# Designs tried in a protein design chat: VH-VL binders against GTP-dependent dephospho-CoA kinase. Part 4

Target 1, 172 residues: GTP-dependent dephospho-CoA kinase, of Pyrobaculum arsenaticum (a4wlj5)
Amino acid sequence: MTCYKLSRRRDLFAFPYPLTVWRDPPRSVEVVRDFVESYDIRHIYTVGDVVTRNFLEYGLAPTSVAVDEKTRRGIKVEGLGLYKRVIRVNNPPGYITEEAWAAVEEAVEGGVLIKVDGEEDMLSLAFIKLAPPRSVVAYGHYLGALVAIPVDWYRDSILRLFNYLEQCQQKA

## First folded at step 16 (VH-VL)

Design B2 (from Z4 with light chain S30R Y92D)
Fold by OpenDDE, look of step 18:
Structure B2 (fold): chain C 172 residues (1-172), chain A 120 residues (1-120), chain B 107 residues (1-107)
Amino acid sequence: as target 1 above (172 residues)
Amino acid sequence: EVQLLESGGDLVQPGGSLRLSCAASGFTFSSYAMSWVRQAPGKGLEWVSAISGSGGRTYYADSVKGRFTISRDNSQNTLYLQMNSLRVEDTAVYICAKDWFYFYGYFDYWGQGTLVTVSS
Amino acid sequence: DIQMTQSPSSLSASVGDRVTITCRASQGIRSWLAWFQQKPGKAPKSLIYAASKLEDKVPTQFSGSGSGTDFTLTISSLQPEDFATYYCQQYDDYPYTFGGGTKVEIK
């Protein structure tokens, strides 16, 4: 898919979307677990080091994950050996590069660890766009909340946000 | 090393009951869904039941619904299958299978199975 | 329910042969298809997940392909230890369903 960058209405991408959990682990993970089980979710994808760590630590192993390659946050994510396929991608902040798209396309099938050189935040949109039915995409909000998006409910609404993205070249 | 060890298989009469166990080790048991799969002698594989990591969600094949109950004790790393109202067609090796993730459906590890024989 | 039709039910081959096993789903299952191997009296061994991804420590002579409804397991060069029964399994939705199996026998 085409490279995208965030250029307009950045505030629209900062909103907490449905199933925003303003709790710390393990309660936050428990809430998502209950949701997953209640609504018979089949696929769980996490974007971000902290969210991925918390899900793994508190017993909600994601199907695929995207984390930073760099240890900028000083967080070590344990349990990543669970994923048998590792894909490294360059993805600058505010971008979804072509290689990031390709990685997510593979990741939605399961068992993939995407190691992102740059920032992985925008990959949440990629997962939401490409995830199969009965999927949840979880990421950390900048205010500290855990956001879990049931894709079947909100995909169309979220995809409208792509109108505020611009096409770009793979390398920004 | 992941290990799954089934037990409880026995010879029972039609209408009887039996409880199977699967002792799991080598992984964080509660983090993964577990399933029972059975194989009648000389036949293929049939999925029987699944349970989420927490035990909050269960699934059953139509052939066993209402008769079998899947459960787990995460403190003991043990999966169970309570089988009631057993029928001759329930005769099979019952195999414990580990899901790769909390929910996914790919079984990355299998047990050796335990034989259940239902006969008059 | 999703029915899985596996073919052939059995085949005879020699060491070094190329072996192809097919599995057809009654409806689209995307790539949620697994292959595994079973030898008599032994636990099933997982080979392929997501239709085409090789499990760890599985020899490279094994490969999977396909998406949607038609899937294929290929053994590029049959080895002595590869004589076994192979099954496909869909995990797109409950109930999970298996193909009927393919017994690969020595010619």
Scores: ipSAE 0.881, ipTM 0.938, lowest interface PAE 0.5, mean pLDDT 93
Fold by ESMFold2, fold request of step 17:
Structure B2 (fold): chain C 172 residues (1-172), chain A 120 residues (1-120), chain B 107 residues (1-107)
Amino acid sequence: as target 1 above (172 residues)
Amino acid sequence: EVQLLESGGDLVQPGGSLRLSCAASGFTFSSYAMSWVRQAPGKGLEWVSAISGSGGRTYYADSVKGRFTISRDNSQNTLYLQMNSLRVEDTAVYICAKDWFYFYGYFDYWGQGTLVTVSS
Amino acid sequence: DIQMTQSPSSLSASVGDRVTITCRASQGIRSWLAWFQQKPGKAPKSLIYAASKLEDKVPTQFSGSGSGTDFTLTISSLQPEDFATYYCQQYDDYPYTFGGGTKVEIK
């Protein structure tokens, strides 16, 4: 897959797409757990240090996760030893680099911790594109909500956002 | 360290009942689905039942549905299998298995099992 | 239900031999396939997940391949400790199902 970067309509990337939970943890995690059990979801992917910490702490162990390197050096996310494969990628803000795509391609098969040097936010789109059926991709919204995307219901709609990205070449 | 310790296997007659337990330690029990897998003497492995981390969803093989009930007590870190209307073909070692994640289906840890013998 | 056909049911081989064991699923299961080793009187041990990814501390003579419906476990050079029965397991959907097993006997 090709490197992409943010270009037009950045506001659409911040929209709180369904399912958005406006509750503090642990309640936010409980809502996702109820959804996962009710709709037979089999794979849970988290993007971001806070989302990943909350899911691990409140008992909804994700299939694979993506966090930045700052979380590893500062804020502690307990339980990351669960993941047997650790992949480090460079991913500048606003990008999905070729190495980030490759990491997500492996991560959707499970058991992967992606450590991002840069920002991991755009990897949520890569997970939404590549996740198998019966998956949920969860990430934090900047206004404090938890966003959890059931890909069977919303993948195609959300992938329209790629119309607003432009192709790039990964630096080194 | 992760430990799964099954108990409650016994000799019972056809039509009888038995309750198996699996004591779990070394991990956050409620964060993972759990399964029972059985192995009849001289036979292969057969998945029997699974339960979600919360206990809110259960799944059964057709061969045991309506006769077996899987449950868990997350406050005591214990998985159970209530086995009713036992048949000779239920004779097996019953093994507790931990899912790697909340749902995934690959078992990263297995118990040693407990033997259930159903004979007349 | 997804049926797993494992072959052969048994094989005899010498130390140092390359052996292959196959599993075929009755429908596509992507990479949701695991391999387990079981020695007599012992609990199963996990070898491979996601069709090809080795478990921790699994010796490198073991490898897995395949996707979709056809899967292979390879032991590149059979060691004396590799005498065991091997099972594949699909975990694409409930009920999870196992192959019938392959007993590997050392000649």
Scores: ipSAE 0.764, ipTM 0.890, lowest interface PAE 1.2, mean pLDDT 91
Fold by OpenDDE, look of step 16:
Structure B2 (fold): chain C 172 residues (1-172), chain A 120 residues (1-120), chain B 107 residues (1-107)
Amino acid sequence: as target 1 above (172 residues)
Amino acid sequence: EVQLLESGGDLVQPGGSLRLSCAASGFTFSSYAMSWVRQAPGKGLEWVSAISGSGGRTYYADSVKGRFTISRDNSQNTLYLQMNSLRVEDTAVYICAKDWFYFYGYFDYWGQGTLVTVSS
Amino acid sequence: DIQMTQSPSSLSASVGDRVTITCRASQGIRSWLAWFQQKPGKAPKSLIYAASKLEDKVPTQFSGSGSGTDFTLTISSLQPEDFATYYCQQYDDYPYTFGGGTKVEIK
């Protein structure tokens, strides 16, 4: 798929979309678990080190995950050995590179750990675009909330955000 | 090391009841969905039932719906299958299977199974 | 329900042979197809997940391919320990369903 970059309306990605949970773990994970079970969700994808850690620690192991290899967050994610396929990708902040797209394409099938050199934030949008039905994509809000997107309900709305992205070259 | 050990298999009359257990170890039990799969003598595999990690969601094959109940005790790392109104066609080795994730559906580990025989 | 049609039901082969087993789903299941090996009196062993991904510690002579409705398990060079029954299983939706199995026997 084509490389995309965020060049305008960055505020759109800061919007707290439903389901936004303004609680700390473990309650935040419990809320998502209850949602997953109530609506018979089959696929859970997490984007971000903290979110991934919390899901694993509190018993809601994601089907696939995307994390960065940065230590700036001060969080060590344990339990990543669960994922049998590890894909390393370069993805600069604000981008979805072609290799990131390819990684997400494989990851939606399950069992994949995407290790991102750069920033993984925009991969949430990639997961939302490519996730199968009955999926939830979860990521961390910059204010500390947990955002969980039920794809079947919000995919079309979220995909409109692509109108604010620009096509780019892999090394742009 | 992941281990799944089934027990409770027995010979019962049609219409009878039986409860199977699966003792799990080597992983965080409550984090993964569990399933029962059965295999009639000389036949193939048939999925019977599944339960989410927390136990809040259950699924059943049509062939056992209304008769079987899947449950779990996460404090004891044990999966259960309550079988009521048993029929001859329920005769099978019942195997517990661990889901790779919370709801993914791929079984990465299997038990050896326990034999349930329903006969007059 | 999603029906899985597995073929053949049995085959005879020799060590070193290339073996191909097919599984067809009654509807599209994407790549949510697994392959298992079972030997008599033993628990099933997981071989392939997501149609083409090899499980840990599974020998490289095993491979899976396909997407949608048609899937294939291939043993590139049959080894003595590979004589067993193989099953496909879809996990696209409940109820999970298995193929009828393929018994690989020694010729």
Scores: ipSAE 0.867, ipTM 0.935, lowest interface PAE 0.6, mean pLDDT 93
Fold by OpenDDE, fold request of step 17:
Structure B2 (fold): chain C 172 residues (1-172), chain A 120 residues (1-120), chain B 107 residues (1-107)
Amino acid sequence: as target 1 above (172 residues)
Amino acid sequence: EVQLLESGGDLVQPGGSLRLSCAASGFTFSSYAMSWVRQAPGKGLEWVSAISGSGGRTYYADSVKGRFTISRDNSQNTLYLQMNSLRVEDTAVYICAKDWFYFYGYFDYWGQGTLVTVSS
Amino acid sequence: DIQMTQSPSSLSASVGDRVTITCRASQGIRSWLAWFQQKPGKAPKSLIYAASKLEDKVPTQFSGSGSGTDFTLTISSLQPEDFATYYCQQYDDYPYTFGGGTKVEIK
């Protein structure tokens, strides 16, 4: 897929979603776990260092993950050795580059660690778009909440956010 | 190093019961789904049952549904298979398998298995 | 249930031969297909996941391909230690199902 750039406010990720957890770990992860089990979710993808760390630490290992290892908190994500395939991509803030799309396309198959040079936030949209049925995409809200999107229920709604994206060059 | 060690296999009569155990080590047990796979003598592999990391979700093959119960004790790093109303066709080596993730379905590690023989 | 049809059931080959095993799913399973090796009296060994991704420490003579319904395991140059039975398995949905197996024997 082609490169996309967010043309408007980043707060689009602040949309209220049914599974927005304001609790801290481990309870936040437990809530997602219960959801995953209740609705027989088969694929879990995390975008963000903190979210990925929390999921790994508290026993809900994601199928694939995207991280930038540039946490404001200086947190090193442990347990990333679980993933047998590592893909490095350049992805500037507010973008989804072509290489990022390609990485996500592979990552939805499972067992992939995407290491993002830049910012990984927008990759959540890529995962939501490309994830198979019975998937959850989880990322951190800028206000500190955990957002978990069951793609089967909300994919179409969330894909409307792509109306705010413009085509761009990969190295913008 | 990941290790899976099955035990509990025995000779039982049809209609009997047996409980299998799988002792796991070398990984955070509760973080991964576990499965039982069986193999009848001279036959192929057959998935039997699976359980989520927390134990909150279980799955069964139709051939064992209502007769077998999968469970786990995460404090003991042990997977169990309670087998009731055993049939001759249940005769097999029962193998413990570790899922790669909490839910994925790829088994990255296997045990050696334990033999269950159901015979009159 | 998703049925997995594996072929051939057995084959004879020599060291150095190219070996191809196929697995067909009764419905589309995307890339949720794994290949395993099993030797007599031993635990199965995982070889391939996600249809084409090689497991750690698995020799490079092994490769997997395919998506959807048709999958292939290839041993580019058969080694003495590769004589065994191979199985495919879908993990797209429960119940997980295996192919019937392919026994690779010495010619």
Scores: ipSAE 0.873, ipTM 0.941, lowest interface PAE 0.6, mean pLDDT 93

Design B2 (from Z4 with light chain S30R Y92D)
Fold by ESMFold2, look of step 16:
Structure B2 (fold): chain C 172 residues (1-172), chain A 120 residues (1-120), chain B 107 residues (1-107)
Amino acid sequence: as target 1 above (172 residues)
Amino acid sequence: EVQLLESGGDLVQPGGSLRLSCAASGFTFSSYAMSWVRQAPGKGLEWVSAISGSGGRTYYADSVKGRFTISRDNSQNTLYLQMNSLRVEDTAVYICAKDWFYFYGYFDYWGQGTLVTVSS
Amino acid sequence: DIQMTQSPSSLSASVGDRVTITCRASQGIRSWLAWFQQKPGKAPKSLIYAASKLEDKVPTQFSGSGSGTDFTLTISSLQPEDFATYYCQQYDDYPYTFGGGTKVEIK
């Protein structure tokens, strides 16, 4: 995978794609739990500090996670010691860098905490691209909803967002 | 520290029943699937049953389906295995195992086991 | 059900020997394979997850490789503490299944 950067139609990246849960935690996490139990989901990936905190706190331990190390308004994510491999990447806002791709490639096999210098939001797309069958990728919507993407059903549709990305220059 | 302590193993006659318990501590019990794995004396490992963190989904090996019931009490951090219609081939050490994540299938912690002997 | 065929069932080796143990799955399981070590009277100890990733504190003489259907555990130079029985386990789908085990004995 190569470096990508967001170039246009930022509104489409903020769209509340299916499956979006308009409930406060813990109920939002409980809806995802019911889904993963009902549809034989085997892997759960979370992107974002708040989503990761809520999943760990409310009993839905993710297979791998990505966070940006920043604690907003005193929010601290507990339980990250669960992950035996910690990978630090640089990922500027609006980018999916080559090192972020490499980190997600490792993370989809489980047990990885990705710590992002920059912003982690675009790593949701990398997880959706690379996740194995029977995976859910969860991230937060800026209006407070929980977005959970079951990749078996929606990967191809979500990946059309790559039409709105540009490749970054790769040094040979 | 994570601890899994099984109990309830005993000598029982064929056709009998037994309930095993596994007391869990050192982690948020409800966040992880749990399994029972058994090992007959001198034999290899056999997965028996699993239960989701909430208790809402259960799975069984064909050899025990309909006879064994896995359950959990998340308020007491305890996993159970109710074994009915026991057979001689159910003789084994029964081991409690913790999934690394909610669903993953790799066991990061194992109990010491409890011996169930079925003989007449 | 996914059958796991583990070979050999036993072997004899000396300290310092290179040991190779194989598992074959009856269908593709991607990298969803673990290796465990068990000593007599003890619970299994986790060595490797995701076919090739070492557990914390597992010595580097252990390595795993493979994906799909064919998997290998290698002990590059046996140490005295490595004489044990080794099991592979697939965790791609229920029922989870183990290989039959490989007993590694001292010559």
Scores: ipSAE 0.769, ipTM 0.891, lowest interface PAE 1.0, mean pLDDT 90
Fold by ESMFold2, look of step 18:
Structure B2 (fold): chain C 172 residues (1-172), chain A 120 residues (1-120), chain B 107 residues (1-107)
Amino acid sequence: as target 1 above (172 residues)
Amino acid sequence: EVQLLESGGDLVQPGGSLRLSCAASGFTFSSYAMSWVRQAPGKGLEWVSAISGSGGRTYYADSVKGRFTISRDNSQNTLYLQMNSLRVEDTAVYICAKDWFYFYGYFDYWGQGTLVTVSS
Amino acid sequence: DIQMTQSPSSLSASVGDRVTITCRASQGIRSWLAWFQQKPGKAPKSLIYAASKLEDKVPTQFSGSGSGTDFTLTISSLQPEDFATYYCQQYDDYPYTFGGGTKVEIK
């Protein structure tokens, strides 16, 4: 079974990993666009409603996305009709559940919108682990920056964070 | 409704030049890579060239490198293909294709094509 | 360059027949394969992306399978509107390449 939960060292999950862009959109999205063009990135994955909205609005259409349908700023993400496969999962805060993991396994092949009941932020780790070569995974830093992880360069470093997760108990 | 409308195909002598256009509508043009694909009469499909959504990155099939130039004008929602030093084997219907995402490689929409004939 | 070998190049079939078309890639392309249908004088129509995922409004007699190097398009029960030429396309890396096509004709 593939299910993980956060158990300790939550601070390491908030570290502003490269690339971290401390600029407001559209400039933050422009930095990522320059990167993806310069390094022949083929797949762009976004996690979070704000990041997904900004990428869609400012012209960097992601390959697959994960959102939780609720934002504290009331932001509605337009353009989600682009994704022809919609997968709804339950994912409590601090978890990557079996169903969330399976949804990301499908989403890395493209064209998927994952709608999360719960919190979607841990799915960025699943995307980083499962994404094919030449992928970027983008998510929001809690201090307001855009984080974009080019997996070819940083996957192994980021995957060490799994040392601070534990596998879930047998479910249902 | 997404539409891709090609124009500029013509009869041209070998060594000549043409510029093809593809007018795009129904989507945010700058958010997606675009490609040209061609099909010689009675033959299969051949990818020719691609350009990133910003226009900052281009790609070419070996058969057209140095002779063809892809470009786009995002303010006019138009994709172009400048074809120089045309050869008989360039005779084909040239089709504009939209990438599903900024980069992915699957084309979710195709134009109807414009015919280029290179003969003497 | 990634070579796509598509077979057969043509076949004859009757309405109701099960039809299979194969593509083989010269190297692993994961699931980065699409299938297109084309009728004479018309633009290609997208059927399948990511090897197995049906495009919107594509009838359910169509299915795709495979990953890595070996891929199959299946038409489970051929309909009159399915007589056409079918192409696979890899989109793992540039240059993108197509199979040679399979013409499905009326017996």
Scores: ipSAE 0.772, ipTM 0.893, lowest interface PAE 0.9, mean pLDDT 89
Fold by ESMFold2, fold request of step 17:
Structure B2 (fold): chain C 172 residues (1-172), chain A 120 residues (1-120), chain B 107 residues (1-107)
Amino acid sequence: as target 1 above (172 residues)
Amino acid sequence: EVQLLESGGDLVQPGGSLRLSCAASGFTFSSYAMSWVRQAPGKGLEWVSAISGSGGRTYYADSVKGRFTISRDNSQNTLYLQMNSLRVEDTAVYICAKDWFYFYGYFDYWGQGTLVTVSS
Amino acid sequence: DIQMTQSPSSLSASVGDRVTITCRASQGIRSWLAWFQQKPGKAPKSLIYAASKLEDKVPTQFSGSGSGTDFTLTISSLQPEDFATYYCQQYDDYPYTFGGGTKVEIK
């Protein structure tokens, strides 16, 4: 069973790791597209409603995506019908639950939309750990930047963040 | 409804040139890589070429490098294949294929194809 | 280039038979393998992606298995509409390559 919860050093999870793009869309998406083409990236994963919306809208169709679809925010993500497999998971803030981990294991093979009841932001760590070679994992930074992690360069370094997670016991 | 419609196949002499088109509709064309795949009469499938959604990156099979050029016009939702220095072995049905994502390599939609015949 | 060796090249079978087609890659391709069906004069039809995932609207008599280098397409009970040629395709790296095809004919 794989379940993690954030224990300490929340500041390290908020660090703007390379590659961080300090531009508004569509320019932020264009920078990632140029990177993807220049460095032979074959798999693109997005975590978060805004990032996923921007990638789909501005022409960089992701391999798999994770969103929480909170209806009260008024955010509309079009184009999710692209994904043939929809997996729904519970994932409280600060957790990567067993369900969420299993969903990411499937999603890295492509074509999956993960719908999260709770918060999806910690799933970026699961994607970074589980993604195949030649992958980029993209998520939003709370200061408004787009973070895009090329896993071939940064996976091992970023996996040190798991030292600040604890094995968890989930409520049913 | 996704549709891919190829055109421009014809009878051409060896050494000649031909340009194929693939008209795309029912999806955001620029969001996906596109490929040409060919099939010689009575033979199997052969991948020929691919182009990224932006058009900024292209790929070719060794058998066609230097002779074929893939391109796209995203404002007209059209994929092209410029074929130069044609050889008899280029005789095939040429099929337009859509990548499922920006890059992935699995084709979720295929056109019907256009026949290119290279003979004297 | 990644070579795809597909076998058999042809087979004869009756309606209701179980049919097994194999593909072997010349190097590990993880699960980046697709299966396609093609009828004479028609475009290929996508059946399976990621070695084992059925495409939308594909009947459940089709299944795929394998990872790494060895892959199998199974038709559990052959139907009249399943007589066709089947191709595997690797999509791990360019150039994408296809197996030589397996023609499934009625006995």
Scores: ipSAE 0.776, ipTM 0.895, lowest interface PAE 1.0, mean pLDDT 90
Fold by OpenDDE, fold request of step 17:
Structure B2 (fold): chain C 172 residues (1-172), chain A 120 residues (1-120), chain B 107 residues (1-107)
Amino acid sequence: as target 1 above (172 residues)
Amino acid sequence: EVQLLESGGDLVQPGGSLRLSCAASGFTFSSYAMSWVRQAPGKGLEWVSAISGSGGRTYYADSVKGRFTISRDNSQNTLYLQMNSLRVEDTAVYICAKDWFYFYGYFDYWGQGTLVTVSS
Amino acid sequence: DIQMTQSPSSLSASVGDRVTITCRASQGIRSWLAWFQQKPGKAPKSLIYAASKLEDKVPTQFSGSGSGTDFTLTISSLQPEDFATYYCQQYDDYPYTFGGGTKVEIK
């Protein structure tokens, strides 16, 4: 897939979607767990170091994860050895590079740790786009909440957000 | 290292009941789904039941639905299979299998199994 | 339910031979197919996940390929310890289902 850049309507990407949990762990993870069990979710993907750490720590291990290991809080993500496939990608802030797309394409199959050189935030959109049915993509909201997107319900809406992204060159 | 040890297999009569156990060690038990898979003598493998890490979600094969109950005690790192109304066709080695994730479906570790024989 | 058709049911081969086992799903299962090995009286051993990804500590003579409905397990050069029964399993949806198995015997 082609490179995309966040250029317009940044506010649309910060929208708190319906499944936004304004609780701290472990309760936030428990809420998501209850959701995935209630709706028979089969795949969980996390984007972000903190979210990934919390999910692993509190017993909801994601199928695949994307992290940059550059947490402002000096947080070390433990348990990443769970993932047998490690993919390193370059992804500047605000971008989804072709390299990142390829990594996510593999990651949706499961068992993948994407280590992002740059920032991983936009990879949430990539996961949402490529995730199989019965998937949840979870990431951190800038206000501190946990956002979990049930892909089957919101994929189409989120895909429309791509209209506000600009196609770009690799690391442009 | 990950270890799965099944127990409880026995000889029972048709219509009888039996409870199997699987003692797990070497990993955070509650973080992973667990399954029972059985293999009749000289036959292939059949998935029987699965349970999520928390125990909040269970799944059953049609062949055992209504008769078998999967459960777990995360404080004891033990998986259970309560088998009621046993039939001759339930005769098999019952194997405990660990899911790679919370409910991914790939079994990265297997136990040796315990033999259940249902016979008159 | 998703049916898995595995072939052949058995084959005879010699050490060093290339062995190919196929598995066909009754519907598309993407890459959510696993291969594992079973020896008599022993616990099953997982070999391949996600159709083509090799499990840790599994010898490199094993490989998996395929997507959708048709899958293949290949042993590039059969070793003495590879004589066993092999199974495919789909984990796209419940109930999980297995292929019928392939017994690889020594010629």
Scores: ipSAE 0.878, ipTM 0.942, lowest interface PAE 0.6, mean pLDDT 93

